# VH-VL binders against Late embryogenesis abundant protein 31 (RAB28): the designs that were tried, part 22

Target 1, 262 residues: Late embryogenesis abundant protein 31 (RAB28), of Arabidopsis thaliana (Mouse-ear cress) (q9lj97)
Amino acid sequence: MSQEEQPKRPQEPVTYGDVFEVSGELADKPIAPEDANMMQAAETRVFGHTQKGGAAAVMQSAATANKRGGFVHPGDTTDLAAERGVTVAQTDVPGARVTTEFVGGQVVGQYVEPRPVATAAAMEAEVVGLSLQSAITIGEALEATVQTAGNKPVDQSDAAAIQAAEVRACGTNVIAPGGIAASAQSAANHNATIDRDEDKIKLIDVLAGATGKLAADKAVTRQDAEGVVSAELRNNPNLSTHPGGVAASITAAARLNERADI
Below, E stands for the ipSAE of ESMFold2; O stands for the ipSAE of OpenDDE; V2 stands for 0.75 times the mean of E and O plus 0.25 times the DockQ between their complexes.

## First folded at step 14 (VH-VL)

Design M2 (from L3 with heavy chain F27Y V108Y; framework fv_traxivitug; at its last look DockQ between E and O 0.31; V2 from the best seeds 0.00; counts 0 for: pae E 2.9 > 2)
Fold by ESMFold2, look of step 14:
Structure M2 (fold): chain C 262 residues (1-262), chain A 119 residues (1-119), chain B 107 residues (1-107)
Amino acid sequence: as target 1 above (262 residues)
Amino acid sequence: QVQLVESGGTLVQPGGSLRLSCAASGYTFSRYAMYWVRQAPGKGLEWVAVISYDGSNTYYVDSVRGRFTISRDNAKNSLFLQMNSLRPEDTAVYFCARHSRWGTYMDYWGQGTLVTVSS
Amino acid sequence: QSVLTQPPSVSVAPGKTARITCGGDNIGSKSVHWYQQKPGQAPILVVYEDSNRPYGIPERFSGSNSGNTATLTISRVEAGDEADYYCQVWDSSSDHVFGGGTKVTVL
């Protein structure tokens, strides 16, 4: 006997848990049309096209079924997708480029494309280019955070990370009243009383010109990065470091200084 | 506030010499490697030379090696390009550019100075 | 010599997406950087190390790099995005390699 391949009008909504390996509140949410549109846009931004058979296509099919069933309306967005976002990220790992797709902070798709590892010649060329530079200092790494997170409001974890960096650069536990750490702590305390992020003091306001504001400076070491990461982590409610933040910049500098030694 | 300002570009005859200068400000010049990059009229960008932060290492594109010399004066925040035995194909706008601290790319560029080599 | 191939031009309507490719053998194993150059102006770095934006570059600029192709993507294109765009790698046979450039025309 032959198979009937036509979709039936569903009696229940198609949820994220029905089509993806997700859990918690998201698993029970009907897939909404705007969620699918956001994923399609995110896939197109990253790949230059929508992935056929990928998460956006699955979400579009589910959202269409949900609309036919009366469970959602055109333009609907789930709270979790609106609040936590729909994103597609690419990460390079040895031998591959990994693409991960998120809805509400949960993975709904992951794709691995093979990529050749860097050749010995390519790695040596990069080391030559990096070795043309002097070693990166703590002050330079702090200034680089302006580039990667300058618009971020200063919080207590930032202030702790900056203090750890300044202490290591200057070799003293005494926080100078006009130093970067003092300014960052004052900004974090001020921001705790401010409701709107637009009105808060930002990392650029504290870290711009950090090289000139430090009493002393030194090349970033792996030990420095470990200390700054630890300070940022223990003072962040999420127990993580900030993307592109102070610890990230110090860690990047330490890695580059290590590679340039070759 | 990083600024790079080139100067010295002018009309010269083939076989002549010219010295270009690049004045740097707004950053600690002596910590950065520096580039010269040129762009012939209506053409794309071509890397010319690079010098390490302390001046101890230099590299050149093949077409200028032996004729051009990159140098720097860290006390004066200045980068130079001495151009000898000039040829019509050296006609271009010459840019100085700063090597990034974070990888082998150019994070800031000057406005360029025009060198014309013709009879 | 590692040659980087860019299309000479791309036309795009305002509000649409421009995609500028940079082709090279195994370019996905190299870090690719992108520069914008407006007429009569110096180049400006818009993407570095494949996909990172310098501070001050709008989020509608993005980059990717895999296989033999790196791509600069400009979403919601504005008239002010009309410029030449160059890709760049560091290659062992040529210390720096720029692509030939792509002129993006809006309208």
Scores: ipSAE 0.296, ipTM 0.627, lowest interface PAE 2.9, mean pLDDT 83
Fold by OpenDDE, look of step 14:
Structure M2 (fold): chain C 262 residues (1-262), chain A 119 residues (1-119), chain B 107 residues (1-107)
Amino acid sequence: as target 1 above (262 residues)
Amino acid sequence: QVQLVESGGTLVQPGGSLRLSCAASGYTFSRYAMYWVRQAPGKGLEWVAVISYDGSNTYYVDSVRGRFTISRDNAKNSLFLQMNSLRPEDTAVYFCARHSRWGTYMDYWGQGTLVTVSS
Amino acid sequence: QSVLTQPPSVSVAPGKTARITCGGDNIGSKSVHWYQQKPGQAPILVVYEDSNRPYGIPERFSGSNSGNTATLTISRVEAGDEADYYCQVWDSSSDHVFGGGTKVTVL
């Protein structure tokens, strides 16, 4: 009767730091079953399914191991996950969709789904196009958002993104009275009191002529895009960026500028 | 609102010359590349030429290379097409169009101006 | 030299769906743009980069691109949709290329 060697009970729990590049308090936290479930739900919501080898799968495996080890129990969640959430955010950039997975505000996964990489031909087209154009400014990116999301009611996440963009453009944290950031915030606050979307202030109402509404403007950089994306995500209850929205437009601009070596 | 208005189209004899103009308004003209696109009567659209935002680069369809010259005056928000050695097959409505900043497409078009090359 | 092929005409009844195809070798690897042109008028961009709608273009207009065929779809067709439609791509060998155009007739 071969004594089936009972799988040796793990001596230590699997922590977030063991499986992800995270830091701080989160790195030392054992991965809990409810954390994994939240990530699974988030992935399913965004992708329609859980990603093979993705964060949810890794977390589930870790949580299962931790459960076997007696380090966590069914229904357990980490305080950081409970307080700050487990979220999956998607940003569409030209040529790619970037999906970022967060636990407690820290990145645990990032997927770049190449939208069919513009075939060498599309890349070439982009390069040719870029060679013909000047660098895209923050104001121009904001105006471009009208084309992709002009009919979207302004919400707090939009307002935050627009504010971040204005700050980056002007180099000052001071919100100018009557500026585009102030207008966006006013619109968001107003819209919160309106029940019907058709009666709400839209992005077009705020962002039309954005280049002329900014006290200063500059070419979009990657750092600008990161700042705007962060602002939009932090102020979106879904912890996602709006496709074709403010953050998406700024990100697209940054990428185009980088490719043009501008 | 972005507006493009073409002018200069007229009747010209084969071998003749003509200069088309396009007046742009409603946006910062100097930051955008511009196109000329033509359409022969009852036919489809044909790309003719493109010029970079600063005028430093130009490209042409093969059939007009050496005969046509695309240029611009950013101070006057104007695009031009100098057409020399005109041929009957150059007969078309000529459109000016704005190059999108985000891809290789034309996001705004003028109403066009008719060029007729006939003896 | 990249050639884009469109049907010369498409007829559709009001309220029905029109589909306009644009064929090209590996067109699915390229960005396809669509323009609407009514008689005596300037072309209007209705779809860019395969499936994006400019502001002001009705949701009835949609685009797709895969394999060797791009498609412009007009749902719930109205009389005002009667026009010529052109697909367009950029190609490294032939620069900007337009399809031959499709006349959409609303019956």
Scores: ipSAE 0.773, ipTM 0.888, lowest interface PAE 0.6, mean pLDDT 91
ESMFold2 (binder alone), look of step 14: mean pLDDT 92; pTM 0.933

Design M3 (from L3 with heavy chain S100E; framework fv_traxivitug; at its last look DockQ between E and O 0.17; V2 from the best seeds 0.00; counts 0 for: pae E 4.4 > 2, placed apart)
Fold by OpenDDE, look of step 14:
Structure M3 (fold): chain C 262 residues (1-262), chain A 119 residues (1-119), chain B 107 residues (1-107)
Amino acid sequence: as target 1 above (262 residues)
Amino acid sequence: QVQLVESGGTLVQPGGSLRLSCAASGFTFSRYAMYWVRQAPGKGLEWVAVISYDGSNTYYVDSVRGRFTISRDNAKNSLFLQMNSLRPEDTAVYFCARHERWGTYMDVWGQGTLVTVSS
Amino acid sequence: QSVLTQPPSVSVAPGKTARITCGGDNIGSKSVHWYQQKPGQAPILVVYEDSNRPYGIPERFSGSNSGNTATLTISRVEAGDEADYYCQVWDSSSDHVFGGGTKVTVL
């Protein structure tokens, strides 16, 4: 079975508005392969796998269709996804866990799961997967951000978040001249002078190899996450954290580490 | 450069024992779960054993449980597979593989070492 | 418990597109990974988490996963792409599960 018959080429691209309840500019954007990849990564990070009928699966199907139609190409990402990221966040409420999926700051999926009565089987799956791995470090979380927001232009909120992360990792408020925080700040300052987003320095340029760029590293704690979230929030003109961004990644890492300790 | 190098594969008789080694370099070995994966001649891939980053947890495929023991020395960046009561069906190239930190895949593989069990 | 099914072989002409399928119950809800193995060599990760490419893997390699089928697509196939390809998932009950492998022959 080498070449199966290809489905008929779509006449129009599948947009976010076609498959999700989104609005604004995002609704009209064709879903791109990298968008789907970012969501897959985010879901996998949170759940250990993609969710049936979840946003990642839907996005992948749409992106595939768009690729067949010639509307998108491998490696393509939407500007909104690139700028604001793709993220999956979980919140525990009494009796349930709420998982929310975001593209470009808009909700594209939400699940409510009853707090798993620790069925032996569910515990085993999560425990087996998590018990094999060491705690996620701040450096690793920063590197993971590349998967969810790598193409985002670096701004002041990113720089602040990265600085907070470095401080937490190293245990010092001193910004090393060649450190990741300094690099992020330089990138943010540079980007402020650039008009075109295509020409701006991206998070991938700063955060790639973050584990090796830190003078010291540590396992992410909830307190670390709170610190980084606070830094990003205070330095964002929108007074929000970027979905799939630095704070989101650190928060995800903290949550995973907490689960592993159970 | 990230690298895994297996050694120790040789010819053994049924019922015999063999210890395989895997030397890791280019990454923080102690932070990664590690796998042994084997491939019988002309056959597909089969996971054999896994060990957690700190060696506190180990798991085995059913066919080798009780006979094989996976272990590691993080100070020496080394992974081991002690194989006892070897059977002809254990004949395979044995690969060591690194479990990626965030995902559920093996992102780095060694070249493999051939174990032949024959009378 | 998870069984992954691959075709034993796929033949493709140079410059054409090869598609390798991996079938499994609700595989679309799992992250599927793909490995390339050339004769006498170690497996190489070519696609992870359904559609992501590791650094250094050409854009010609792509993946998709939905429903009960994951697919590795190799566009503009070259002679060097001739190899065995394995799909793989992680299962809580079975740990890492591999497909039976697909031999891709470039004609």
Scores: ipSAE 0.211, ipTM 0.636, lowest interface PAE 1.6, mean pLDDT 88
Fold by ESMFold2, look of step 14:
Structure M3 (fold): chain C 262 residues (1-262), chain A 119 residues (1-119), chain B 107 residues (1-107)
Amino acid sequence: as target 1 above (262 residues)
Amino acid sequence: QVQLVESGGTLVQPGGSLRLSCAASGFTFSRYAMYWVRQAPGKGLEWVAVISYDGSNTYYVDSVRGRFTISRDNAKNSLFLQMNSLRPEDTAVYFCARHERWGTYMDVWGQGTLVTVSS
Amino acid sequence: QSVLTQPPSVSVAPGKTARITCGGDNIGSKSVHWYQQKPGQAPILVVYEDSNRPYGIPERFSGSNSGNTATLTISRVEAGDEADYYCQVWDSSSDHVFGGGTKVTVL
């Protein structure tokens, strides 16, 4: 059995400022084991794996060194990561996908994945395939959230996003008492009193059959997506959207509708 | 419940004709593009044809172009495949499938109907 | 000369990982979808747009697509995963929208 070389025990904690270009309070925080676990989970959701040499790997190494040095314990999370979150945002640009990773609202990683520009023929075939369908509606986008986040407990940001979507689908600022927005708000209020996530009302419980529950419906536009994203962001204490959530589905629908109209 | 049910598969002689039907239920059929996909016994899947949601556009695999015609009746939630000049190599289970709203793939499949082309 | 090339078969022990490849010229520029088909049944979608899972598909199914190869990965394989697997790219100008299929045998 091989004996691997053991590193020297660190004399000071490895902080976010030591390994990332961050500032302020975060820069002085020791990297904690649960911070690294959160980033690993975020990278796995986005990429299907952790990035080689990426933020999660660096955080795992730093957290391990900090445990060996006695500066953190196996269950520890920094207050800024717990309070402000560990998040990942992706932006597609011509020829590349840019992924930006945040801890406590500060960038700790950015990845540019080159994507081959499709030949004109290949791109045209995919656009033709997308154009074979009618436009995606707000109700359909809400139902799609069941597929991507149906097991997520309903929270206030979900309720706000759903309300924004229903208002735009129906063309009125008035919340219908039996509508999806009303159900989502009730679920969010109920869940705030429930301790175990297993017992909470989930997005599937509110959004299943959304096309049949809306009083009216319409094709998703870019303006609809901007409004729903804004509602979700402003009502999320982490100041981010939910991966695969309501805003994400509405945004995807808007983008597909724009492509299909070409 | 979203459901697709194919019918019309039977034994036919080479050079013959046959019309397959697919009945759709549980969704707004007129919003979806629809496919026919076939599978020869013991073989892999082969795409056959696709029709746009309103019937205005159709596409076919090369081996059936000019012989097969895909069509739809949105008032009756029905998809059809008219197959002419049938050949033994057209022997297969024929599936209808629904084009997924969000991409270029098939999310709902029927159970298929068997077409046998043999003398 | 298939547009999408798959190995005819893959054998894997329970609890291990199966990897099923789908080869094509510049397939990384296309959206690749994967279907599972058990004997006597219609296909079901297990991965779409390279790496996404439909609701209800276990997380042990994953996918990737870059360059000339797309890959379906089934981690912690179970006996119930024994099936034929097909990759798919939409191309209305070809009779090779699906790969030839890969039979996964769980030994």
Scores: ipSAE 0.115, ipTM 0.540, lowest interface PAE 4.4, mean pLDDT 82
ESMFold2 (binder alone), look of step 14: mean pLDDT 91; pTM 0.927

Design M4 (from L3 with light chain E49Q H96Y; framework fv_traxivitug; at its last look DockQ between E and O 0.49; V2 from the best seeds 0.00; counts 0 for: pae E 2.8 > 2)
Fold by OpenDDE, look of step 14:
Structure M4 (fold): chain C 262 residues (1-262), chain A 119 residues (1-119), chain B 107 residues (1-107)
Amino acid sequence: as target 1 above (262 residues)
Amino acid sequence: QVQLVESGGTLVQPGGSLRLSCAASGFTFSRYAMYWVRQAPGKGLEWVAVISYDGSNTYYVDSVRGRFTISRDNAKNSLFLQMNSLRPEDTAVYFCARHSRWGTYMDVWGQGTLVTVSS
Amino acid sequence: QSVLTQPPSVSVAPGKTARITCGGDNIGSKSVHWYQQKPGQAPILVVYQDSNRPYGIPERFSGSNSGNTATLTISRVEAGDEADYYCQVWDSSSDYVFGGGTKVTVL
């Protein structure tokens, strides 16, 4: 009679920090079933299906283990997930779609789907660009946004993204009263009182000449892009980044700089 | 306003030399690669030369290599094309153009200057 | 050397749609750019990287690129759209390459 070794009850719950690169209070929280369900729903909404090996699958596995261990119960949710939400957002950048998954405002997953932008064309453009030009700056990326989204009315998500960009460019959290961030915020607030889009302040009105409006500028890094994307997403009710918008432009710049090894 | 203005185009004899200039304004010239593109009368566009933002790299179409030299003065926001050993087939309107920061295309063009090589 | 092939001319009635093709081997794997040039004027970028419009270019202008053909589409054509249109790519072997140009006539 082979004593079926009863699967040893996990002695400790599976936490977010065990499976994801998260920090703070979230890292110590056991993954709850409702958190996983929320991620599954979010992935399904964005992708049309859950991603194999994605955050939802990982969370479901962890939650199941935690249930078996008696650490969580059906219907449980973490306070951070409940308060700040579980979200999946997509950003289109030249050559790729970036999907970012968030739990309680922290990134738990990121997927880059190469959009058949002629990968070859992008690569060729990058090779030539790398040999012909210096690293793209935050100011230049902001100015470039005018080309792709210049006629977009400024909203709170834009203002947040622009603020994040300015902070990173200048290396200070202090918003200058006459800076581009302040201007963007003013525009967003004004636009909220206007009914017609044609009468609203547009991104071109704020971002034109952005390089000259910044107190300091620097080459765009991946970290800069992540910060700006996060800011835009947090302040967008749709939990998405605007195609060709501020976050998209900064992300594109970061990618170009990385490829150029600059 | 972003602007490029070409100058220096004139009538020259075969075997002669000419220097074209392009004055840039409304943007940080030193951050952009620049192009010369030419168009023969009644013909299409032909890329001629490109120079990197700092002038460290230059490339030419084969038909002008060894005869033409692209250069720039970032302090003066100026682009140049030195043309030596000119040929009748070099007759064209010459455009200066700005390289986009985001790809291998020209996002700003000047109005061009006419170079005529004729005996 | 990459050769880009364009039809020499396209005629279109006002309010109709013009399509200008640019053919090249595996052009779909390259970024295609389009320029408009009116007589006596400088070229103007109207589409970049296959399908993007610069600020100020009307929504009537659109681009696509697949297989061996890139296409510039001008919907609701106006008299002011009469011009020469050039496609352009970068090629590692041929550097910057322009198509032969297409004259669009609005009838």
Scores: ipSAE 0.686, ipTM 0.858, lowest interface PAE 0.7, mean pLDDT 90
Fold by ESMFold2, look of step 14:
Structure M4 (fold): chain C 262 residues (1-262), chain A 119 residues (1-119), chain B 107 residues (1-107)
Amino acid sequence: as target 1 above (262 residues)
Amino acid sequence: QVQLVESGGTLVQPGGSLRLSCAASGFTFSRYAMYWVRQAPGKGLEWVAVISYDGSNTYYVDSVRGRFTISRDNAKNSLFLQMNSLRPEDTAVYFCARHSRWGTYMDVWGQGTLVTVSS
Amino acid sequence: QSVLTQPPSVSVAPGKTARITCGGDNIGSKSVHWYQQKPGQAPILVVYQDSNRPYGIPERFSGSNSGNTATLTISRVEAGDEADYYCQVWDSSSDYVFGGGTKVTVL
């Protein structure tokens, strides 16, 4: 006689690659209980609560299955989560708040809190208005940062984000000596030696006219936004993006371009 | 320096025609949708027409549909409004305005040109 | 003729707060934009997408939008804030683009 109504132990571990669109070493790692706890804590720190049905919830479910299967134990953390961290970053842009979740430097969740659209007519009107304009380019998104953060002193995280954007716009990993990324890096280095913020080089000084300074340009994609956000995060000591900054503007452009295609 | 300059406003008789122009400078005109907005003396703002960045789509307020035509010449950075079968209620200051890249609102305005329709 | 309802006028003492309303059915589900217009001049954008300020607009200008009402708030009102203020949405009907306008008088 058998009581098989109870769930059986899993036959193989649930990995990050099974539940998220990640690659490389992380994709093969079993999701560990402490990874899930770290994500829940990060979500709570940023949102004030955990997200129902979000990355933490998915990780908790996977970690529970892995514990039942004997593949992990309470308190276990994957090497990549322990070494490179579990973070949740939140960026405010005009028209949206974007939240990006990372494990080991890879995106496992991204959420957009768009302005509510209560009726089909209101949603259709928004799409029509967005469709009147051409797709927003990386250069235009960089210039838009002047409007939201133009008076911010340039720092290393800004320079990294700008470099990621320029590389993606130009399709090359070679940084031109006179390009926007070079200018931003020079400004960040200079500012590190300046005592008074009033005397520091600002984002407006680097980003004004960005479309004319790029060797090539392209419409912003979701993949572009993910790359720029990652660059800004990894090069900020606080492991966060800047409200209204470079990553925020690129992300907003990507979202508007996607919504216009609907 | 972003700038929009309207011209062509004048006195016309009812039933007449008039063509307004808007010269754009300081930005890549061909990437932006453009508006005409009017304001009758002592009254509020009224949207008149919008044209997409490439000129392929146009929309009009009902009161001018069939009488007014919005157009653009991207090589000359120019926006136009051809107004036919003019009525006294078309009397207004006409503004050209630039569609924002970030949503359906007008982030740059011209100074306006006055059209008077009177016998 | 506008469907967005604004009061025709609002009076406010210098240094106090002016609140200018824009009423519409379920306007909280739409993006609302606000323009300031001084006599003989073109409008300028002061708030976009409910609550955001263009570069160069003072922080004392703010906006909100929920339910059936959007509000433009001007704190620490100055004489130079005396102007007409228009709310704007985009709708498939041309009747909804601008509110009727509110004249703010600083007494």
Scores: ipSAE 0.315, ipTM 0.647, lowest interface PAE 2.8, mean pLDDT 83
ESMFold2 (binder alone), look of step 14: mean pLDDT 92; pTM 0.934

